# VH-VL binders against FAD synthase (ribL), part 1

No score or structure here was measured in a lab: all are predicted.

Target 1, 153 residues: FAD synthase (ribL), of Halorubrum lacusprofundi (b9lsn4)
Amino acid sequence: MTRVVAQGTFDLLHPGHVHYLEDAATYGDELHAIVARRTNVTHKPAPILCAEQRRDMVAALTAVDEAHLGHPEDVFVPIQRLDPDVIVLGFDQHHDEADIAAALAERGIDCRVERASGRDPRYEDELLSSGDIVDRILKQRGSDCDGAREGQR
Positions, changes and structure headers below are counted from each chain's first letter, unless a header gives other numbers; Kabat numbers aren't used for antibody chains.
F, E and O are the ipSAE of ESMFold2-Fast, ESMFold2 and OpenDDE, as the mean of both directions, binder to target and target to binder. V2 is 0.75 times the mean of E and O plus 0.25 times the DockQ between their complexes.
Where letters were taken out, [cut] stands.
Atom coordinates printed by the task and the answers are left out, and those that the model quotes come from them; centres of patches stay.

## First folded at step 3 (VH-VL; from f05 with heavy chain E57K S104K S106D, light chain D32Y)

Design fa24
Fold by ESMFold2, look of step 6:
Structure fa24 (fold): chain C 153 residues (1-153), chain A 122 residues (1-122), chain B 107 residues (1-107)
Amino acid sequence: as target 1 above (153 residues)
Amino acid sequence: QVQLVQSGAEVKKPGASVKVSCKVSGYTLTELSIHWVRQAPGKGLEWMGGFDPEDGKTIYAQKFQGRVTMTEDTSTDTAYMELTSLRSEDTAVYYCATDLRWGKGDYYFDYWGQGTLVTVSS
Amino acid sequence: DIQMTQSPSSLSASAGDRVTITCRASQGIRNYLGWYQQKPGKAPKRLIYAASSLQSGVPSRFSGSGSGTEFTLTISSLQPEDLASYYCLQHNSYPLTFGQGTKVEIK
């Protein structure tokens, strides 16, 4: 009966995403994940994958009960309609929990705001961000575009 | 639930313009991806254009590019389709049709207006 | 542009018959295919989304199948109220394109 919302881009899925969603799920009975549209990803590089693919990948995670495409303009529209009991922020999100709670209250959204725990690396050379994955791909595969050169695998 | 109520039938002369309205209730207009589909008498369905929720932009079918304009008035929750330089071949029922801009997928078209007959004759 | 070829263009069948309507896409559209029913004088109504998912409130005698380029709408036991035109729609890419329609009549 306790509905939890998590939100993110979830571009190239990595263990940090899985940890976030698993931790968010512990706050309630059903976890709804909102997958951001490209138009709402303005403070970092645009996602590589289309929104429906990112949503399908998130929906396949056992911790996630439902995954939703976000609104192209107003990130609070899905939240208002889902009417969650808890919103769980990602560990690395820079927003102040109290400021988010105030913004939600201003919109008539009465829910608890929590923050997920961080994911420590468990393996040598583990990549825990979509940006790091892109950088690794470019380093290992992008260096062959103009001619032969040493690959680092 | 979502309801789409369109403006009434119109009779136009060739060369004129028509502006069909589609008023939304149950949801606000910004929650919906409004598209326009027409159907000539005895013919099939033809997509004219609509809002793409992934890019946040209106996309027009090439056949109508330059003659059609689709606009939205969020203060009245009303979408509009204007078709200019009308010809007899533009005689059709015009539908607004939609799905949510967010949710389980960008599936088309869960909700439809009742249709607006536009007749172009001299 | 993706062309949708729908067949048959029309059919007549008796109540209780199994009816099959097909759509073929000119290129792969994954499962981005919907089926619509249009009764005379009415707006279309969605029956099937994502190629095979039944719209809420639609009778279970309707089913959809297929992926890629070939798709089928099946009515397992035709009822008198199923007299309508049926259309497929691809939404894999713009422009959105409908099949030309199938008129279903009851003998």
Scores: ipSAE 0.250, ipTM 0.730, lowest interface PAE 3.5, mean pLDDT 89
Fold by ESMFold2, fold request of step 11:
Structure fa24 (fold): chain C 153 residues (1-153), chain A 122 residues (1-122), chain B 107 residues (1-107)
Amino acid sequence: as target 1 above (153 residues)
Amino acid sequence: QVQLVQSGAEVKKPGASVKVSCKVSGYTLTELSIHWVRQAPGKGLEWMGGFDPEDGKTIYAQKFQGRVTMTEDTSTDTAYMELTSLRSEDTAVYYCATDLRWGKGDYYFDYWGQGTLVTVSS
Amino acid sequence: DIQMTQSPSSLSASAGDRVTITCRASQGIRNYLGWYQQKPGKAPKRLIYAASSLQSGVPSRFSGSGSGTEFTLTISSLQPEDLASYYCLQHNSYPLTFGQGTKVEIK
């Protein structure tokens, strides 16, 4: 059996996340998704949703065989224990494939590193990032003032 | 298999301090979320504090804040709980208990140490 | 803090009886509840996690159910070796809190 690992924040789920995990699943027989703890999200805003909720949502996706909460300090601890054959990076993930491969080699992990394809928008007004979803919510629901409602009269 | 082996029983006077150790085998200490739970004679279980895997920090129950310190020595895979200013009501069995810092969830206390009786008298 | 109220405080039952122990949370805790067994003179042992998931190696006569604020541990056919105190634990939020325990005796 070929074990695949994918990792991400997976905050507000969107079609980009689903595409990533579906693409990752094609690299093997069993897909394990690692859901990052808040402390490991350093290059973007902290997630809106708690880690357990994000893990539960990821676990419910058909492409995912198991979802795991990540380690708060060392992201490679779960990877060592899972011992995957393939790690698939997200299309937009900031880490260089070579840097990940070097970290795996330092830890004696024999694992191929791949990167998932991107997902183009398929529908008008489709949102493909958690940030865009948050921005939309704030624009439509973030402020509700009596003056604004009275202005409609 | 994870095994947690605690230090032996202690007898202390009021006002003293006690430091209980919990040595880990089967995993390295940094893979585990170590918590401490005590049980007074004939009473129930009381959580004292432990490592929060979500924030990567130790959290103490408010009741013990200022009196308890929980530390870890990764070179010996040993966790410690020190309780100061002991009172007779601190007489209890003290357990270390744990689960992994990662995985399917933080379900707590899959593995327990054998317990350490601390008696505070006189 | 979330208070956990356990019922009954003690019970006595015969071998073969069906035993139920109930735990009520003062606030919703979803399924973040575990059940623990403590035999006399020993450390607690986890029986149930995530409210209803049976820990590996625990006999199938043990089961957990419930969500939100009301939870039940059931022993479908009490055995002599089930003489113990039983505790629920909520881990929805800190501080972690146990129920006060239920002592089960066999007559």
Scores: ipSAE 0.115, ipTM 0.693, lowest interface PAE 4.6, mean pLDDT 89
Fold by OpenDDE, fold request of step 11:
Structure fa24 (fold): chain C 153 residues (1-153), chain A 122 residues (1-122), chain B 107 residues (1-107)
Amino acid sequence: as target 1 above (153 residues)
Amino acid sequence: QVQLVQSGAEVKKPGASVKVSCKVSGYTLTELSIHWVRQAPGKGLEWMGGFDPEDGKTIYAQKFQGRVTMTEDTSTDTAYMELTSLRSEDTAVYYCATDLRWGKGDYYFDYWGQGTLVTVSS
Amino acid sequence: DIQMTQSPSSLSASAGDRVTITCRASQGIRNYLGWYQQKPGKAPKRLIYAASSLQSGVPSRFSGSGSGTEFTLTISSLQPEDLASYYCLQHNSYPLTFGQGTKVEIK
């Protein structure tokens, strides 16, 4: 059995995420998705949704066999535990395949590194990034003083 | 594979403080979320609080807010629970536990310390 | 806070009997429920996680069922070694809350 790992923030799931995970699933028999924790997200705004919620949403996808929370400090801890055969990087992930491969090797993890294909919009208004979704929400609903609703939850 | 070894029994006076330790082995504290549960004699289990790795903070039960402090020393893989202003009703076995979290695919292993009896008596 | 109402508080049954313990949540907790066994003088041990998943190493006579607000732990054939207190735990949200416990005695 070939175990595949995909990882990401997976905030505000969109078809790009689905494509990534579906593509990742083609590399093996079992797909494990690792959902990054807020502490793992650097150089980007923090995810809107908590890690648990993001995990649950990812887990609900047909392509995903298991969804895991990432390690708060070390992204490789879950990978070591899962001991995958293949790690599939997202199309737009900034990590270099060679760098990841080297890091895995240093940790004694025999895992192939692949990269998923990109996804183009299929519809005129299709949004394929969490950031774009946030922007759309703010644009359409930002005037509704949403600050008052967040305080009531 | 994970082992939690707690400090020994304590006898305290009312108003005193107690600090229970929980040493982790097999995995590091950074890999685990430590929670504390107590059990009064002949009573049920009561969650006191625990570490939330998502927020990087400890969450306390409201009942113990202000009296309990949970800390971790990652250099020694030891978690601590300090309870202050002890009362007779704080007499209980205190457990550290890990892997209380939920979800599909979360390979959290449930592990418990052996418990630490804290007796509060005048 | 989510209240977990566990029943019964205690029961006495004979070896071989079918035993059922129930926990009801004050609100929906999905399947974020675990069952724990605590033998006298020992720390709790998880039997069931995710409401119905059997913990590794736990005998198959133990089973969990339910979702949402009603959950059951079943011992299909009670064994003498099953003398213990049993607790449900919700971990849907903080604070984590246990049921009151069920003391199982063997006749």
Scores: ipSAE 0.022, ipTM 0.616, lowest interface PAE 4.5, mean pLDDT 89
Fold by OpenDDE, look of step 4:
Formats: structure tokens, sequence, C-alpha cells
Structure fa24 (fold): chain C 153 residues (1-153), chain A 122 residues (1-122), chain B 107 residues (1-107)
């Protein structure tokens, strides 16, 4: 049995995430998704949703066999515990495959590193990032908040 | 797999402080979320506080805020709970409990210490 | 705060009996509920996590069910070694809260 690990924040789950996880699932027999905690998200804005909610959403996807909460301090702890055969990085994840491979080797983890394919928007208004979703929400609904505040003054 | 060994029984006077230790083995302290639960004689379990891995901070029950301090020494894999301004009603068995800081859902309290009896009497 | 109301507070049953303990939450807690067994003079032990998942090493006569606000622990066939107090725990939100406990005695 080939165990695959995918990792991400998976905030405001969108079709890009689904594509990533589906692609990851093709690399083995069992897919484990690791959902990062807020403490591990340093290069992006903090996720809107709590880790548990993100986990539950990811777990509900057909491609995912098990969803896990990540370690708040060390991203490799879950990987070590799961002992995967393949780690699949997201298309837009900034981590270099070679860097990850080296880190795994240093920890004695025999796991190959792959990268999932990207996904293009299928229609003009499709959003494939959590950040873009947030921006759209603010653009469309932010004005409603301003109006409510003006009415209370 | 995980073992929690707590310090021995304590007898204290009202107004005094007590510090209970919980030594972790099998896993490192940094891999675990330590919580503290107490139980008065013949009573139920009461959560006092613990580490929230999502926020990366210790959360205290409001009842104990200002009197309780939970700390960790990662060099010795030991967690501590200090309770100050002790009262007779603080007489209880105090437990450290833990689960992994990762997992399927932070199910809490998979592992327990053996408990530490703290008696507060005049 | 989420209040957990556990019932009954105590029960006495014979070996082989089916025993049911109920825990009700003051608000929805999804499946973030655990059941713990505490034998006299011992630390609690987790029996059930995620409302219905059996802890490894726990006899199959124990089972958990429920979601949202109502939960049940069932012992299908009570054994003498099951003499203990049982507690539910919600961990949906802080502060974590236990039920009042159920003392199970064997006739």
Amino acid sequence: as target 1 above (153 residues)
Amino acid sequence: QVQLVQSGAEVKKPGASVKVSCKVSGYTLTELSIHWVRQAPGKGLEWMGGFDPEDGKTIYAQKFQGRVTMTEDTSTDTAYMELTSLRSEDTAVYYCATDLRWGKGDYYFDYWGQGTLVTVSS
Amino acid sequence: DIQMTQSPSSLSASAGDRVTITCRASQGIRNYLGWYQQKPGKAPKRLIYAASSLQSGVPSRFSGSGSGTEFTLTISSLQPEDLASYYCLQHNSYPLTFGQGTKVEIK
C-alpha cells in the first residue's frame, strides 16, 4: 500500500484545493491530508477558519481518506508519524522539492516528493485562492458594514 | 506510549501555594498538549486549563484565573501547575492529561498522570 | 460556557445488563465529545472519542453514539470490572467541560 501525504492550510475550501487533493490521491492508494494550524502559517495571512473546521471540510472530500491536524511547531512531526511513501506538494506552494527532500532525508524519512499540477480557472469569476475569496467578500460586503456604521452615528 | 508521572502528595495551609509537576515520557513535551484537571473528594472532574495548540497559548478556566499558572520546561519534559492562595475547597486530586499536538481532531486526554493529592487544611 | 448534563447520577445494575448513560450539551458540540471511565482510586481512562469512536484496547461492549446536543454511552453487557464512574467531556470550545458523572455499581 502506497501512502500519500498532502499538506496545506485549506482555508475557505475552493476548487483549487479539490484539484490538489485529487491529483495527490493519484500518487498512491491512501491519501492523508494534513491541515496546518494557524501557528504554522507565517507567510500568508492567518486563516479565517479554525483548523478543526478546515479539517472537517477536507475530510469530507472523496479523494481524502484521512484528514489530520498539523503540528503547531514542527510540520515534520505528522509526516514522521504517518511515514508516507509520497509527499505531494501543491502547485503554488513555495517549498522547493529538493529542499523538502533534503529535510526528509535528514530526518530519516524515506519518502519521494512530487508536485501536483496546477489548475486554470474554468470560468471568469472562478476564484482559486482563499485570498481572492476574502478580497471579493470585502469588496462586495465591506460597503454594507460601512453603511451600517454610518446609520448608527 | 505516553507516560505522565506526577509529583507526590502535598499538604498545604490556607493561603499557601502549591506547584505540581508532570513529567512526560514516550513523547517530547513539545509534541503534547498538557491540560490539568482536578477532582475534589467524592466529586466530579473539573478542567482547570491547558495548552491550545491552535492558538499556541495556554488557556485557563475563568474560575482559576489569577491563581493558576501553567508552565513547561522542555529541557526536562516537565509540565507544572502552580495554584496560589489555596483554600480548603482546593483540596483535590490534580491530574495532568494530554494528547498529541497533532492528530485527527485533538480529542484530548488520551493520557493521564496518576494524580497528585493536594490537601489544604488549617 | 457549554454545560454538560449527564444522567443518571448513579445506577445499579447486574452483570450482563445493558447500561445506558446520557449526556446533553447546552449547545451544539458536533461530535467533539469523549467518554471517560474512572475506577475507584485511579485516573480516568478514555473509552470513546469523537462521540462514537472506540479507544484502542477498550472492550467492544462499550459504544458511543450521538451528535449535536445529545450523546449516549452504552455498555451492552455490564461486567464486574466495569464498576466505575463515567464522565462525558466536550471539547468543542473552551472552557472544556465535563458532565457531572455517573457512578455505576454492580449488584
Scores: ipSAE 0.028, ipTM 0.628, lowest interface PAE 4.3, mean pLDDT 90

Design fa24
Fold by OpenDDE, fold request of step 11:
Structure fa24 (fold): chain C 153 residues (1-153), chain A 122 residues (1-122), chain B 107 residues (1-107)
Amino acid sequence: as target 1 above (153 residues)
Amino acid sequence: QVQLVQSGAEVKKPGASVKVSCKVSGYTLTELSIHWVRQAPGKGLEWMGGFDPEDGKTIYAQKFQGRVTMTEDTSTDTAYMELTSLRSEDTAVYYCATDLRWGKGDYYFDYWGQGTLVTVSS
Amino acid sequence: DIQMTQSPSSLSASAGDRVTITCRASQGIRNYLGWYQQKPGKAPKRLIYAASSLQSGVPSRFSGSGSGTEFTLTISSLQPEDLASYYCLQHNSYPLTFGQGTKVEIK
């Protein structure tokens, strides 16, 4: 059995996430998705939804066999526990394959690193990023300021 | 989120046993590391034992070894702590506490039960 | 066993004051330290984990610092609702050990 791991924030799920996870699932027999906690989300705005909710939503996707919460400090803790054969990076994730491979090697994890393919919009007004969704919400509903603070570890 | 609900207060005689329950919700026991901490009246917190996900076993504080047993029922998502040969010094509020199961470097006790008062008196 | 020496045992301060609580470990524990708040009649609540990470939902006036053997919990501006006992916890190695606690009173 080949175990595959996909990782992401998976905030405000959109078809891009679905494509990523479906593509990731093709690399093995079992797909595990790791949902990043807020503390591990850097270089972009914090997720709108709490980690638990994001996990539950990801878990409901057909391509995903199991969804996990990430570690609040070390992204490799869940990876070490899952001991995957393949890690599939998202198409637009900033992490370099070689850097991830090196980090895995340093930790004694025998796992190859792959990258999922990109996806183009299929129809007009399709939004394929959480940021774009947020922007549209603000544009259409900006007068309704809901400051719900979601708990992250 | 995780919620821990403990059983009610107990009054016991010296030499008796007490079994405190801790029901978890929001997550399953297989996802959590359950620990037990007690606090005597007006005193500090004392760790009794708990599950170590790295070793995959329950670890007991030496002070309680031989008298304490920690068990889990995954079918009901309930953890138990049994303390035998009770003494007056065992009078305390007993807490179950938990965090997600992680390896080395994990964080403890993000979630706490409401506590169970156990009074040992003749 | 790792001994955690917490100081002071008690303190009294006014609202708005800066409050500092210290824990010293008998040996190096890296950043495997948490801070907990316990209000009267309630279960403890985690404030800080990994020595300096603020728990979600905790006011920003709370902060933790330190590594190795010396650790500090700071309340930048003490509020009336901060009346409680505070405990440090090391989880570098078993057995897990708490500091003896600090009772914070408000003048």
Scores: ipSAE 0.008, ipTM 0.593, lowest interface PAE 9.3, mean pLDDT 89
Fold by ESMFold2, fold request of step 11:
Structure fa24 (fold): chain C 153 residues (1-153), chain A 122 residues (1-122), chain B 107 residues (1-107)
Amino acid sequence: as target 1 above (153 residues)
Amino acid sequence: QVQLVQSGAEVKKPGASVKVSCKVSGYTLTELSIHWVRQAPGKGLEWMGGFDPEDGKTIYAQKFQGRVTMTEDTSTDTAYMELTSLRSEDTAVYYCATDLRWGKGDYYFDYWGQGTLVTVSS
Amino acid sequence: DIQMTQSPSSLSASAGDRVTITCRASQGIRNYLGWYQQKPGKAPKRLIYAASSLQSGVPSRFSGSGSGTEFTLTISSLQPEDLASYYCLQHNSYPLTFGQGTKVEIK
């Protein structure tokens, strides 16, 4: 049995998240998704939804066999306990594959690191980021609201 | 499997302090969200405080603010609860209780210590 | 703070009886409700988590239901070993709060 781990914030779910998890699932028999705690989301705006809701939504996706809340202090604790054969990084995640592989080696974790493919828009008005969804909501349902920050690459 | 072993019973006078220990085995302390719950004789369960895995910090019940301190010694995998300025109404059994800081750890409380009786009398 | 009102405070029932215990939250707590059993002289033991999920190793005669503000624990056929006090706990928000407890006696 080949265990795969994927990790992300998974705030407002969108087709990019589904693609990432479906692609990650192709690397093995069992996909475990780790949903980041708010304290671990420092490179982009904090998630709108609570971690439990984000985890429950991810767990409902067909590609995902199990979804977990991440550790607030050490992101590698769940990885060590799950003992995966493969970790799949998101297409745009800022982590370098070699750096992650080195961090795993330092901790004695025997695990391959891969990166998922990207997803191009398939429909003219498709939203592929939580930030875009927030912006659309504010445009259509809000007034005089402080603008949402654009995501960082 | 997680095991929580608490320190033995204590008898204290009003105004004193007590420090109850909770030794963890099966997991390391940093993997667990340790909380403290007390039960006065013949009464129900009362939450005192504990580690919040979402924000990574300890939260105290307002009733005990200023009198309770909860600490962790990761070198010995032991959590402590210290209650100061003891009063007779602090007579109770004190429990440590926990679940994981990750995974399904937000469904409190899967594991409990055996309890520590603290008696406050003159 | 969220208040948990548990009823009844005590009950006495015969072996084989169906027993229900209710908890009412002063605010919505979704399904973040657990049920605990405490036998005399022992630490509490979790029976139910997430309002309706049975803890591993707990007899199937125990079940939980409800969401939002109204929750029930049901013992479908009371056994002598079920003599205990039962507590609900909400963990939707801090401070965590227990119901006041229900003492179940068998006769």
Scores: ipSAE 0.123, ipTM 0.688, lowest interface PAE 4.4, mean pLDDT 89
Fold by OpenDDE, fold request of step 11:
Structure fa24 (fold): chain C 153 residues (1-153), chain A 122 residues (1-122), chain B 107 residues (1-107)
Amino acid sequence: as target 1 above (153 residues)
Amino acid sequence: QVQLVQSGAEVKKPGASVKVSCKVSGYTLTELSIHWVRQAPGKGLEWMGGFDPEDGKTIYAQKFQGRVTMTEDTSTDTAYMELTSLRSEDTAVYYCATDLRWGKGDYYFDYWGQGTLVTVSS
Amino acid sequence: DIQMTQSPSSLSASAGDRVTITCRASQGIRNYLGWYQQKPGKAPKRLIYAASSLQSGVPSRFSGSGSGTEFTLTISSLQPEDLASYYCLQHNSYPLTFGQGTKVEIK
């Protein structure tokens, strides 16, 4: 049995996440998704949703066999414990495959590092990032909130 | 951040039973693997048993089998360790310890309760 | 069962000294070893996990090394606050087993 690990924040799930996880699932027999905790999310805004909710949503996806909360301090602890055969990085994740491979080797983890394919929008207004979703929400609903606050003053 | 708060000190007679509680906060009990470790006065740490999430069962050290029962109440996020047929040698500080729940066999203790002193004396 | 043999049982050193504690496993345990510090009257605190990973918030003077059956905890420069007992723990397989402990005293 080949165990695959996918990692991500998975905030405000969108079709990009689904594609990532589906692609990851093709690399083995069992897909484990690790949902990053807020404390480990760097170089981007903090997730809107709590880790537990993100986990539950990811777990509900057909491609995912099991979803886990990440370690609050070290991203490699879950990886070591799961002892995967393959780690699949997201298409746009900033981590370098070679860097991850080196880190795994240093820890004595025999695991291949792969990268999922990208996905193009299928619709003109399809949003494939959590950030874009947030922006859309703010654009469409943010102005309404400002107006409501002015009316209550 | 995980916090483990244990019940207070106990004084028991030989042959009696003691039940120590460990209340979890910060994380849910279902996210953690609770283990119990004791330490006799002036002695080292001794693993008693703990929950294996993969097998969905508690594993006990052979030394305590038949005499110890570890349970969990998820509704109150509280773990319990009951030790029966107490002996003077059971006098120790009892700790609950936990780690985030992951694959079986790879657990270690990130967080510890403050300990519960159990004194067994005639 | 995997036996963890820890040495020495006790040591006394001066502030600034390099201190080394060793644990030997009766079987290979890969890097599934943790080091714990226990100060008097307190619960143990994890210093090192996965044999060589420093726990968050732990001073960099602490380090762990080793794999398989030989493991070492090193304090590069002993500080007065490091007075404690130290324990290794294997979590490669059940039952989990601790080393006997090392009591570190400060001169």
Scores: ipSAE 0.020, ipTM 0.603, lowest interface PAE 6.5, mean pLDDT 90
Fold by ESMFold2, fold request of step 11:
Structure fa24 (fold): chain C 153 residues (1-153), chain A 122 residues (1-122), chain B 107 residues (1-107)
Amino acid sequence: as target 1 above (153 residues)
Amino acid sequence: QVQLVQSGAEVKKPGASVKVSCKVSGYTLTELSIHWVRQAPGKGLEWMGGFDPEDGKTIYAQKFQGRVTMTEDTSTDTAYMELTSLRSEDTAVYYCATDLRWGKGDYYFDYWGQGTLVTVSS
Amino acid sequence: DIQMTQSPSSLSASAGDRVTITCRASQGIRNYLGWYQQKPGKAPKRLIYAASSLQSGVPSRFSGSGSGTEFTLTISSLQPEDLASYYCLQHNSYPLTFGQGTKVEIK
C-alpha cells in the first residue's frame, strides 16, 4: 500500500486546492492531507478559518482518505508519524523539491518528493486562491473610505 | 503507550516555591500539549494552565498568573510547573495531563500523570 | 469565564440503577465538553469526549448527551466499580473549567 502526504493551509477552498489533492492522490493508494495550524502560516496572511473547519472541509473531498491537524511547531512531526512513501508539493508552493528532500533525509524519512501539476482557470471569472476570494468579497461586499465605487459598493 | 511520570511528594513552608516535574515516555514532549491541574484535599479539580496547540502558546489561569511558570525541557522530555509564594491553601495533588498536539489531539485530557502531593505547612 | 454547574453534588444508588449527572454551562460551549471519572486515590480518567463520544476501553453503560448549555452523563446500569467522583470539563474557551464534581456511592 502506497501512502501519499499532501500539506497546505487549505483556507477558503478553491479549485486549485481540489486539483492539487486530486493530482496528489494519483501517486498512491491512500492520501493523507495535513492541514497547517495558524502558527505555521508565517509566509502569507493568516488563514480566515479555524484549523478544525479547514481540516473537516479537506476530509470531505473525495480524493482525501484522511485529514489531520498539523503540528504547531514542527511540520515534519506528522510526516514522520505517517511515514509516507510520497510527499507531493503544491505546484506553486515556494519550497524547492531538493530542499524538502534534504530536510526529509536529515530526519531519516525515506520517501519520494513530487510536485503536483498546475491548474489553469477553466471558467470565466474563476478564483484560484483564498486571497483572491477574500479580495472579491471585500470589493463586492466591503465598505471603503470614500463610501463609493463606480456602479458598486 | 504514553506515560507521564511525576516527581515525588514535597513538603514546603509558606513563602517557599515548589517545582513539579512530569517526564514523558512513549512520545516526545513536543508532541504533547501539557496542562497542569490541581486538587486540594476533599475538593474538585482546578485547571492551572497549559500549552495551547492552536496558538502554540502557554496559557495560565488568571488565579495563578504571576505565581506559576510552566516550562519544558525537550532534551529530557520533561515538563515542569513551578509555583511560588506558597500558602497553606496551595496544599494539593498536582497533575500533569495532556493530549497530542496534532491529529485529533485538541480534546483534553486523555493522559494523566499519577499526581504529586504538595503539602504546605508551618 | 465559563462557569460549569454540576448536579447533584453526591448520590447513592444500588447496583443496576440508572444514574444521571448534569452539567450546565453559563454560555454555549458547542460539543467541547468531556466527562471524567476519578476513583479514590487515583488520577482522573476520561470517559467521554466531544460531549457524546465514548473513550476507547470505557464500558458502553456510560453515555454522554447534551446540546447548547446542558449536558448529561448517564450510567445505564450502575456497577460496584463505578464508585467514584465524576467531573465535567469545558474546553471551548480559556480558562478551562471543571464542574464541582459528583460523588457516586453504591448502597
Scores: ipSAE 0.050, ipTM 0.671, lowest interface PAE 5.2, mean pLDDT 88

